# Designs tried in a protein design chat: VH-VL binders against Putative dimethylsulfoniopropionate lyase DddL (dddL). Part 22

Target 1, 232 residues: Putative dimethylsulfoniopropionate lyase DddL (dddL), of Cereibacter sphaeroides (q3j6l0)
Amino acid sequence: MHSLSERVEQLRLNDCPDWLYLLHEFDALYRQGSDGGSRPIRTHRKRVRDSLALIVEANPAVNDRPPEVKPVTAHLGRALDLGERGAVQGMSRALARVAGRLTWEYGYEKVPKALARKYAYCEILGPRGPICAERLILGFVLFAPSTTYPQHSHKDIEESYISVAGAWSENDAAVHAPGSLILNRPGLEHRITTGDLSPCLLAYAWTGSEERLNQPGMKLSSPRKARIEKGI

## First folded at step 4 (VH-VL)

Design Q30 (from D01 with heavy chain W103S, light chain N31R D92E; framework fv_dalutrafusp)
Fold by ESMFold2-Fast, scan of step 4:
Structure Q30 (fold): chain C 232 residues (1-232), chain A 119 residues (1-119), chain B 107 residues (1-107)
Amino acid sequence: as target 1 above (232 residues)
Amino acid sequence: EVQLVQSGAEVKKPGESLKISCKASGYSFTSYWINWVRQMPGKGLEWMGRIYPGDSDTNYAGKFKDQVTISADKSISTAYLQWSSLKASDTAMYYCARLYDYSGYFDYWGQGTLVTVSS
Amino acid sequence: DIQMTQSPSSLSASVGDRVTITCRASQDISRYLNWYQQKPGKAPKLLIYDASNLETGVPSRFSGSGSGTDFTFTISSLQPEDIATYYCQQYENLPLTFGQGTKVEIK
């Protein structure tokens, strides 16, 4: 019985066309699918693309995590529908192919109850993602309509968000539409607010040292500080 | 134009305190790390540490953590490197430099401050 | 700490020569390596970032390559103004570390 001695093969990226397709859409998104032309933005975009190319070429291990949902994932279908009709259609379609395989989670040690009902994220590529990588994290954040994501910070992590669906603003400044890339600086606290009419789906990329990406060190400001700054 | 202008040369004796400065202009001072780099006479470059003026966060190389203090005053866009008690081994050129994209490379450098410590 | 080792420590070459300097990291740093030029009495100047990208305003005779632990910096045709010490620098992990430098001289 050869079946009794059959070895279970480790899945690699090349064995997983839907994951590979999603990564191709991340490459496209960081190539031309977003606004911006400043030198820091161009440098970040190239850094993400170069890291991704090396990772794809290495054909890394793929370890699908058990699928998990959060309350906010009730909005995922609407967000994907909006993305399909928007500026970044390819990413939305690629994400739809793996939607049932995603592990949605919270990135913070403590999550306020109101926020826990209105957001979640999923890592696609990274130390904790289904696709193993140590110097690049790629994923998605999903927000319900009218969500205030409180102040948070990262040390030595260069972070970008690109809108796939919905509108949002950072630190109550500019409103960002689908296709716009926003580059967040390491060490500074930033706060995200979403529009009132639709959910918001953001693709994110984190670049930084291997040490920092394995332990991003995300911290939330106190709820009181957030309320004072928002006039709540 | 972006500029980092450092304070002038210093001649000190062992045991004296010293604070040298790096004044930034032409950009948002609170938005970039300022780094300090030492170069001993005839030797290479050594990273000492850095400060993010926006929140005063600091990182030090282990060798320098208990030797110097890095600080910044955002009201006058100036970063500082300070010794409480100088040693002859502190004789070096000291550069301040701005990190581009916050974790990577130094795109602008000060002209350097020569510190000479001798009896 | 990540140690950066440059080779050679010094070299003498003629104008027009191809000059190659190598930099080795004590551990994998991906592409997180920069190259600087320092002329006597001056602050360092960035030439190459992220292993292979030429900084704006830097002559095309300068180039960089490599990833992981082994990196190369090349001057395709040495000019008199290129007399300087060249440093590699990693930014994979804190503390940031430089190579010991390579002194490039003519003759």
Scores: ipSAE 0.021, ipTM 0.606, lowest interface PAE 7.6, mean pLDDT 83

Design R01 (framework fv_maftivimab)
Fold by ESMFold2-Fast, scan of step 4:
Formats: structure tokens, sequence, C-alpha cells
Structure R01 (fold): chain C 232 residues (1-232), chain A 120 residues (1-120), chain B 106 residues (1-106)
């Protein structure tokens, strides 16, 4: 923590109450169902909360990035309005406070044109986020209505999505309501499809080694690979 | 170890000015937002002002906006409140308070307060 | 500003009693609520933050609960040193305090 302490003019988390409020809503989100649910989900929720608590205690550097929008961010206002009427309204309100400060981006070097119009993500906490951290990534993914986010996977990263607004399904199974968590194990491919009537806003958390989180190696999977894994 | 000590209170005429100081020790002062909270005699707590750890952001209660200025000197571990155009309703004990690191903006450390009396 | 209303404004209790103090916000504040204890002539002391988290050094007989607009502070078995004024405070937006609840000996 000495390298962060040497940046004497550096803004830190305790200087930024709106970012602190947002992180507290992540804590609340990952605390829901922590006294119940499946063992892997409970373990993941605890891992996220424990990591977040240590990071906040360390009062990390805050490096606000120039705000950037993508076509899908035209849907953000509506997604936040839907979140205020749902189970996760605290998160939506905290996110609304920082909406103008977000840097929306794509995780892939090459994004299909159709997908580029229908999704984007923003990192809030992590090595590339405004709030600096090395062992946890927290952020949001925003999808337009009727979006299919192709099969993708991560090496050595455990990923969760919690629905903040809108309806979605993973691998054509189950519709996920606001507040529900989906856990994706390292190396497993998954595909996200959003409902036709509203945009979808997901909070995400990535846990993994410091080395892996700095170079996540995001890859879109081919249909052949997906078929092999399904046994087709 | 962790301590906040206020000074600068006193008796002042309506329309007058006063500057409060708060000396901090036992923690990394520049890493925490600092606050002024006041309490009129026999009344409840009222938040007055907040300043971010760097001093780059300041916030004020509507009742003091335009009259009070919060500032800090991180090299001296000292918080200030410049109070101008004082009114009888500003009579209160003024507490210096530190914001809690867990992000709830709870006030975990308080000074003992300094009394400001606005009267003729 | 978010308005915070405490009830009751005062109550009388005996040592050993279970005491509950309530706090209501004029709009949803999630769990961004803190509780303070203040004794006459002293600065306030933080008891509970984030609605239910007990501050270090605070006795376990104190507990907080609630979310959204309705919150409670409970003292499970009142001790002589607990007679004081209690304040809730929201930290969701610009800080605002409740008017206080004065806890008196019966």
Amino acid sequence: as target 1 above (232 residues)
Amino acid sequence: EVQLVESGGGLVQPGGSLRLSCAASGFTFSSYAMNWVRQAPGKGLEWVSTISGSGGSTYYADSVKGRFTISRDNSKNTLYLQMNSLRAEDTAVYYCAKSYYWGSDAFDIWGQGTMVTVSS
Amino acid sequence: DIQMTQSPSSLSASVGDRVTITCRASQSISYYLNWYQQKPGKAPKLLIYAASSLQSGVPSRFSGSGSGTDFTLTISSLQPEDFATYYCQQSYDTPTFGQGTRLEIK
C-alpha cells in the first residue's frame, strides 16, 4: 500500500462518497441470500464481500477516467428507472449518482457490429476501474432489448452476474429476476439472451488471482466449440 | 491515540465572523473526509458541512450555504470552518467529526466541541 | 433533503428492559443509516453503521435492523449507562439526523 501512499495528490476512496455509496450497494447485493442458497453461491458471495471489505479498508486510489458512452448507453436511464421499481433500488440510485462519470467500453479486441450496438460494460472497481484494486473486479454490463451475447468464457476467473434491471436468461434456461445471482465457474462457456421489452442491467463480480484479473483473456467462442461442449 | 480537538469558539455579535479550527492526531488525516456537526443548546444534531480528504469537494447545509466555508490544511492536520454573517440561530456547540472508512459516511470519531454564541 | 423522524421522542424504562427506538426516512435510503448515543455534555458516540453493523467496542446488547424507510435500534437488556439520547442519521444523501429519542430512567 506504500506505492499508493506515495501519490500525495492522489484522490482516494474516502474522498469520493458517491463511489463509496456504490460499493456499499455492491456489498448489499452480495449479502442477499448469504445465509441460504447453494454452497458454491454462498462461498462466492462471501469471497466478494470479504475482498471488498479489505479493499475499502485500504482506502485505495481513485483515478476517474474520462467519461465515455457507447450506443447501448442510450438505454441506461430506462434501466435505472426500472431498477428503482424493483428489488435492487438502492443499487440503481447509487449508480445514477455516478452515471455521468462512467467509462463504457468493450471487453474484446474485435466486436461484431451487431453486438457493438447492443452491449457495453464498465469497470467500477479493479485494475482498470476508477477505484483501484488488484484481486477483485466489480462492474456493470448493459444490454439493449433482444440482445444475444455470444458464448464466452474466462480462464481461471470465477464470475457472477446479479440482475439489477430487466429480464434475461443464460444458455436458454431460466429467466432471472432482479436480485438473482448466476455463478459462472472458470473455463465454462455461457451465452446471455435478454428479453424483448426492456434493457437489461447486470452487476458483475470477477474473483481470481491478481495476475489473472490484470489479463483476463476474454474470448468469444465459435459455434463448433459450443457444439462440442454440448455433446452435439 | 485518535483525537480531534476544536478551538476558536466564543461570543460574537450578529453579522460578525468567527473561524473554528480542529486539530487531528492519531490517523492519516488526508485519507478521510471531515465534517462539522452542530448542536444548539438543548436541541438535536444538525450536519453543517463536509470536506473531502483532498479538499477538492465541499458540501454545505442549506442553512449555512454562502455564509460558511469549510477548508483543511493536510500538512498541518487541521480542519477549519470560516463562519460569516452569523445569526442568533447559529448559536450551538460545533463538533468536528471524521467520516468512517467503510463508506457509510458514519461519523466514527468526534471532538469534544467548541461553543459559538451569537448574541448582543 | 431526506427527513428523518424518530419515535418515540422520549421513553422511560427500567434496567433489564428491552428497549426499541424507531427511525423513519421520508424516502428509501437502502441501509445507509447510522445510530448514535449522546450523554449530557458529551460528544455523540457511533453505535451502529450500515443499519445493522455494530461499531467496535459497543456492547452486544445494542443491535440495529431495517432497510428502505423503516429502521429500529434495540437494546436487549438495558443497563444504567444506557440512559442517554439516541439519534439516527442517514448517509444516503446529504447527512440528516432524526430529532433524537431521550431514554430516561423510570
Scores: ipSAE 0.006, ipTM 0.454, lowest interface PAE 11.3, mean pLDDT 81

Design R02 (framework fv_maftivimab)
Fold by ESMFold2-Fast, scan of step 4:
Structure R02 (fold): chain C 232 residues (1-232), chain A 120 residues (1-120), chain B 106 residues (1-106)
Amino acid sequence: as target 1 above (232 residues)
Amino acid sequence: EVQLVESGGGLVQPGGSLRLSCAASGFTFSYYAMNWVRQAPGKGLEWVSTISGRGGSTYYADSVKGRFTISRDNSKNTLYLQMNSLRAEDTAVYYCAKSYYFGSDAFDIWGQGTMVTVSS
Amino acid sequence: DIQMTQSPSSLSASVGDRVTITCRASQSISYYLNWYQQKPGKAPKLLIYAASSLQSGVPSRFSGSGSGTDFTLTISSLQPEDFATYYCQQSYDTPTFGQGTRLEIK
């Protein structure tokens, strides 16, 4: 018995059905609406699906990170409940099964205190995720109600968000439905604002070179710039 | 309680102007896109116009472009529709509608409607 | 504009019946399809959003399905309060409504 507890076998994706099922739900999200949207959106959806398929087929290593919570994770249960009532309930159910194994982070070395209380993200698949991969990052971002995630940009990274639960707008555009995809092109600034009644849970995907995804270099725009653009 | 209340409807002659108002309460008005949807007597629903939460973007049905202007005053929680060059075909009940919290451009809260009659 | 066509334009049914109303888009709208109920003299009420998501407070006998161009609203066991006009609406582009389906007592 003691010798078995000392044995360190590398877990792989096929040994972890809860993680595998979660990845199947990511695939499903990126197949929804593949017959619609702009050409860049259709191309991005296909790129994510194709990368994910290759990664799953390779049966990658799974290294659960120590679980970590942030203040916003108090909202996770409520967001998952909302997602189970919506168009993407499969994803919400899959995420609920691994919720206790997630490592929630900020991703920025310096985060404004107000924002630190209202958001966090977790990487599921990627160079630093529990499911090891070098050329695709998949994860979740959780926001408290009435959160403004400041304008930010990513160098050489193509990013998409798909709503799992809650209402949100990018740059004060129309509210995005559960399952809808928003594509953020490399170098373009974007701002997320969430509704005032419930938390918002977004699935995200990053595509880019292996070099870039290992060192994404995230940067937030200043509060002054954001305030000027809003006319405040 | 979430509520929308329209006002400003009435009888107007062809070529005339009218301004509709919609008073919102019970939600954070500036977070949501707002809409005008109309319904001619005995007919179906027709979307007229949308304005983004902070008023930076406006959209119009082809039938009203250049004649109608949607606007909002977030400090007063009020939505407006300025209607110019009115035609008999604009006769309808005009509904104020809020864009939905969990859906893209679904309209979850509606006002009672205000009747606009364009007649000589 | 994206054209929305409902079938049938009217139907008669009895309490307890399973009722199906269909909606067809002139081009793919993914799942950006909403369903509304309107009673005479009243404003429309949202029933279903994102093709299949039931709005809070709406009875579970209402369900939506479909994606792309073909969508269905189903009432599994019709109740007296369900006699109304039903509208589909796409939110993929500038909003357009179907012509409506009048559900009447048989």
Scores: ipSAE 0.000, ipTM 0.418, lowest interface PAE 16.5, mean pLDDT 80

Design R04 (framework fv_maftivimab)
Fold by ESMFold2-Fast, scan of step 4:
Structure R04 (fold): chain C 232 residues (1-232), chain A 120 residues (1-120), chain B 106 residues (1-106)
Amino acid sequence: as target 1 above (232 residues)
Amino acid sequence: EVQLVESGGGLVQPGGSLRLSCAASGFTFRSYAMNWVRQAPGKGLEWVSTISGYGGSTYYADSVKGRFTISRDNSKNTLYLQMNSLRAEDTAVYYCAKSYYFGSDAFDIWGQGTMVTVSS
Amino acid sequence: DIQMTQSPSSLSASVGDRVTITCRASQSISYYLNWYQQKPGKAPKLLIYAASSLQSGVPSRFSGSGSGTDFTLTISSLQPEDFATYYCQQSYDTPTFGQGTRLEIK
């Protein structure tokens, strides 16, 4: 018989303090952030917190995934250092505690080589995350400096990004700082551009039906510039 | 035997400082947010402050923001409230309280309370 | 800041009575509403969490209902030990309490 640390065991969230700490910091991000104050954003924050509270109360199964890295994860240390100095310091500290256990991946079957060098994401809570949940997805997206993440959309999923580190803009709108929340409503196409001096680390939340979150159907669209040029 | 035991209350002059402690036992302290709730003599309950399980996030009532600091030492299973620039309106019994579940912030376990009196 | 308003401020009742206390939030708080009982000189005791979930060890005569902005605590058959002050508290945002309802012997 192996020692407990050498066995494969079904663990629950309450047995995993580092994961629980990380979820505490997700709650904090969606409870008191700089969000622009709009009603849809307030409603989305509430929905995320409602879902998260129910999931945590249920003490879900925890199944650590094999850790994986991507080229962009070379920037993670720098992003976490930047987060330590900002409004989201608690989240940065919590993420640092689990950094070695993260499964960084691409969400798309076909990723352009240039983009593959500059981004990756990891799911923390959700159908495919280490913390099992069916009605909420929480995770992180990491971008290298000067990254353009092309137009993309998803059906029947409401998505938010909260900046943990680095400057970025969406659909060429205002620059977003640490702590700010951007809400993407279902079916709306959006693209992300990061600043040129630092990596960008975003926390994300997806709300939607159990069925939709298990198969989100992400789609990369034509670049914004090409669409404008072609009159589409 | 889940218990919370407060200490450190007493009489202090306006503008003075006090540090309250809350000793926790019988549960995994680091796994729960902890809270301070106060009650002025003959008045209702007023939430003062919350700290997350690992101490990364803190929240304060507007009435105490900038004057009070909540902290915890998980190695000692102890919660603290550092109270600076005390005012007569801070006179109250201060309760230590454990959050039931993260996000829900129902207070399932309470200490006996410690009295803080701010007067000359 | 979410404001919690309790009604009534005080209530007189007899043993065996059905008692209802109401709590109204200034904005929707879903079902993130908790009820506490406090006896003189004692710390509060959690009775109900998540609007309607009875805390372990609390007698079944206590029940909670409501969602959104309007919530009710009901005691189906008042017992002598139930004379106390009752508080609601929202847990949707940073915690705020109602002003309390004092339940007195009629």
Scores: ipSAE 0.000, ipTM 0.455, lowest interface PAE 14.3, mean pLDDT 81

Design R05 (framework fv_maftivimab)
Fold by ESMFold2-Fast, scan of step 4:
Structure R05 (fold): chain C 232 residues (1-232), chain A 120 residues (1-120), chain B 106 residues (1-106)
Amino acid sequence: as target 1 above (232 residues)
Amino acid sequence: EVQLVESGGGLVQPGGSLRLSCAASGFTFSSYAMNWVRQAPGKGLEWVSTISGSGGSTYYADSVKGRFTISRDNSKNTLYLQMNSLRAEDTAVYYCAKSYYFGEDAFDIWGQGTMVTVSS
Amino acid sequence: DIQMTQSPSSLSASVGDRVTITCRASQSISYYLNWYQQKPGKAPKLLIYAASSLQSGVPSRFSGSGSGTDFTLTISSLQPEDFATYYCQQSYDTPTFGQGTRLEIK
């Protein structure tokens, strides 16, 4: 890159109370979720909380991205209403405050047309989020009712989902309700199928090296790939 | 290349103390949980202790709780195991092992091991 | 603690043989099961993680399967360098290892 002598004022997290409030609700989700589960799940929860605490303390840069919508965004209001009445109401309220500022994306270079109508994600904290961070990604995924999100995997990234609203199952194994956490391990394929009655909103966290989180290497897998059952 | 090198093993009397060290290189040390796993002569593997990447969480096997302390110095890429009140049953090769990812799920890189002998 | 039991404790085989080692958990551990190879005087080497995922650099003749309580490690065509002791290990809770399976030349 070029050497620059320019100095530009930068907004920081402490200047942005709605974003800070949302991060406090992420901390609450990973502190009190519905199930402590196995040791890997407990260790992952603490890793997310510890990383988040250090990031918040560092008062990182905030660069709001242009708001973007996708077809699935029509379901966001209903998902937030469902979350407001459940165990994760704090997160639903915090997300509602910034709903108009979110940049919804697909994350893949090419997305099947059927899937493109039924899902999108947004990064809140991370290399590409409004809140700048290099070793932790926090965000949301929104699914329409009756959506099958095909098998996908990440290399060297530990990923978790906590349900904010709606019912879903992973690898056709078990139904997950709001507040439950699923831990997806590096390199393992997982697929998500949502219930028929309501949209599904998941909060997600990714931990990994700066290199991996900047280029997660996410790919959609063959539908006929062997399925691996996931524990709660 | 990724490697772990243990040191500090030796002969110690029952009731004595030893501190083991593990020097790490080739990966971002602070990003990974680190572990001690031991193996008594002619026996199988036994997990001893785990420490989180930040050092904020530690876990111990019931057999060593209150006697062993795991710690790390991320500025020096070094893992430690302080062993107090040693017993004959603690005689083993002690391996330093890295967690495969940022949790404790699998141990992907191991050191060569260092022998601890507790004997009169 | 979750108890891990391997069978057999030892077996003899010839180069080219198909070898199967099993591991049983005292309670369901989902897919949180790893396999290691240890040669005399050496540290263990990770072969398989998450029950069925092959570690980078490990030959494709090694494969793992199973979920819940019953798991299997298979070597499809045994090579001279495969004579070693094999261990399963669960990471669902406090890590525990099986007692090991010694694979010896026949």
Scores: ipSAE 0.006, ipTM 0.468, lowest interface PAE 14.0, mean pLDDT 81

Design R07 (framework fv_maftivimab)
Fold by ESMFold2-Fast, scan of step 4:
Structure R07 (fold): chain C 232 residues (1-232), chain A 120 residues (1-120), chain B 106 residues (1-106)
Amino acid sequence: as target 1 above (232 residues)
Amino acid sequence: EVQLVESGGGLVQPGGSLRLSCAASGFTFSSYAMNWVRQAPGKGLEWVSTISGSGGSTYYADSVKGRFTISRDNSKNTLYLQMNSLRAEDTAVYYCAKSYWLGSDAFDIWGQGTMVTVSS
Amino acid sequence: DIQMTQSPSSLSASVGDRVTITCRASQSISYYLNWYQQKPGKAPKLLIYAASSLQSGVPSRFSGSGSGTDFTLTISSLQPEDFATYYCQQSYDTPTFGQGTRLEIK
């Protein structure tokens, strides 16, 4: 059936090839790429992919969001250029196709001014994303060079980051390159520090109950509390 | 350990019927659309049919529409193809194939195939 | 149905050669184009999906490009194990395959 002039038929995922292509690239990122990933990481990758497959098969509603930019989005073009030359070029190309339609936001009630200039995130699939889903959130976080991002994870939400472009480290350990996954377990603090030369673009996935993902309640950690939690 | 194993092929007379089965293991069967793709001896690939993960949607090639029925039993991790009114041109190796996630999407996992011969 | 036409139907090449296979759709299919490799007596193997995305485990010498009606599969430096038949397939509508391109030793 055709749509009437007074009524617009609800767009669904199968009507939106650019969003569907982006979800294909999320599935590719979460596919096991090497033998020897830990059991928790393998379980998390499978959980994300299985959840995504169920959501896509259901052909969910797609609701336009007004495009929104933040200061850090001045770095997006450079990040996409870096990603196109790297190991995850498919994701960079898919994201470039929708770059002008993204809604970048902070997600916190209070954001320090220094941090507000250096990061933003956008939800692609989830309760607040353009692609409607209740038990999985997929999105991106963009960081300026030399950014420190302290966040405490909440109980019952399992969170992962995969580098699309740029170098970063978690809790002052190991530099992570494009394609590398970090799994943050529920209730643990994580601190992300980005390299000095380039912006960093991370894909993220959150798994949890419908209730928890609809209202995750994100918090920022202080340096003092981080020291105490490390036993320093 | 992801695998698809077809069975039920054989020799059948024109106008006859045959039912193919595909046993799936190593993945969450109900989460993926499943497909039948055939290949006549010495010829190319021809998509035959797709069924959604839930079984709620089915699709068929024009050449088999009205004669073939795709179905699945998610409790048994098994895909079926009921073939009626078989013709000589249905002679082919029939492959069971898993969709990436949508019915008409890429086919990422394939079975070994089962031979169906329609001849007198 | 959307018709898929491959060119050439067959070609001969030597190890180390750059090989290009093309696929044309009878109408625009955006980026919904997949490439498969099939060796004699074996089931097909997915190489490329969504026109240009390399399937996990497939060597980086394989690449795909194109959108709309014209698509290309490239093997940058042919290896002995690459001699096979290659098929394109559209997933924009009910799936259809090209007729196949047979890649043979020169």
Scores: ipSAE 0.006, ipTM 0.431, lowest interface PAE 11.5, mean pLDDT 81

Design R09 (framework fv_maftivimab)
Fold by ESMFold2-Fast, scan of step 4:
Structure R09 (fold): chain C 232 residues (1-232), chain A 120 residues (1-120), chain B 106 residues (1-106)
Amino acid sequence: as target 1 above (232 residues)
Amino acid sequence: EVQLVESGGGLVQPGGSLRLSCAASGFTFSRYAMNWVRQAPGKGLEWVSTISGSGGSTYYADSVKGRFTISRDNSKNTLYLQMNSLRAEDTAVYYCAKRGYSYWDAFDIWGQGTMVTVSS
Amino acid sequence: DIQMTQSPSSLSASVGDRVTITCRASQSISTYLNWYQQKPGKAPKLLIYAASSLQSGVPSRFSGSGSGTDFTLTISSLQPEDFATYYCQQSYYTPTFGQGTRLEIK
């Protein structure tokens, strides 16, 4: 009776309308402002859209991951409410439909306790799923108000952030509004600081080789490393 | 108030082309996915194509894929369907239809339809 | 594609009758099922969305029920203006419609 496993048909993207709808909104985000921005930004936007189109056409496997929360996910509802009122309402609605199915993670082997309370990320499409793809990662990063996400980098991965909700700055530069895209080229360290009045929700995209995206080699700059560099 | 008005239909020979238009008014056009749905004379409804609010994503029925192209101009509140390599079985009334807030919501507003006849 | 099958294909009824139309999906679609009414020479009109939610402006004699694969549209007391063709449509994946049920005067 219970000694036999039931046959379960593999779910594919076309069987999962809420995931497919979310990917439609990622396409929309990377198509906005395609007539503007620098050449590298336009090229990156096109790479993400072209890669996503090929992946959707292939109708990839969907492997639901166990839902997982982090302390920062207490802010998700407010971030989605803010996004619903702004320039990226479609993405906020799409994300709200799958909010209970998300697997929030840190992505680093060790995370400082202060940061662990104030951020997490979730992969939507990529090598780890839920939507299986090898050459593109799409996901979200959520930050609490007044968060400093320390300097970090990744080798041979081209990364972008698009603001969904909340105010933030990179390397203490200009404040970024919902819908704006920041492009981080491979190998460059960057630091994110969020505003003090609201949580910040960013959509992200990583493009790179299959090998690099399966093992991105991310690391955070430590206070010890910073001290050593200053001393030298 | 809220309206969709189709145009561009007509009689065309097999292998020919037509471009349908749908003029939208009374709602924020760019916020909503738009669709083409057709109905052959005396037959049921068949979904043809969907385009996202931004125009970034398009979907097609297998019967029209590679021959039809859906597009939109949000600055003009207009939806289009470019139909190439037309066949007798494409003969139908073509409706444009708006969805609710997502591509997966119901078709809540429909145009009056425009007749496309493919005949020699 | 998800196939939608309606039953019956046609039926005859009298004013005041309770009418039931069913729709079956070839796979589970949760509650992503919509019902439309179409009168001759007119565009379809949305009656019910999300299996059981009544569209604004639609009379309360119309109701929908079901989840998964089996769905029902009910008209509790048929009126003269209700003679029309009724279509179910799944919105779980790329849209597919049932073949339609023609409701005619007995």
Scores: ipSAE 0.000, ipTM 0.409, lowest interface PAE 15.9, mean pLDDT 80

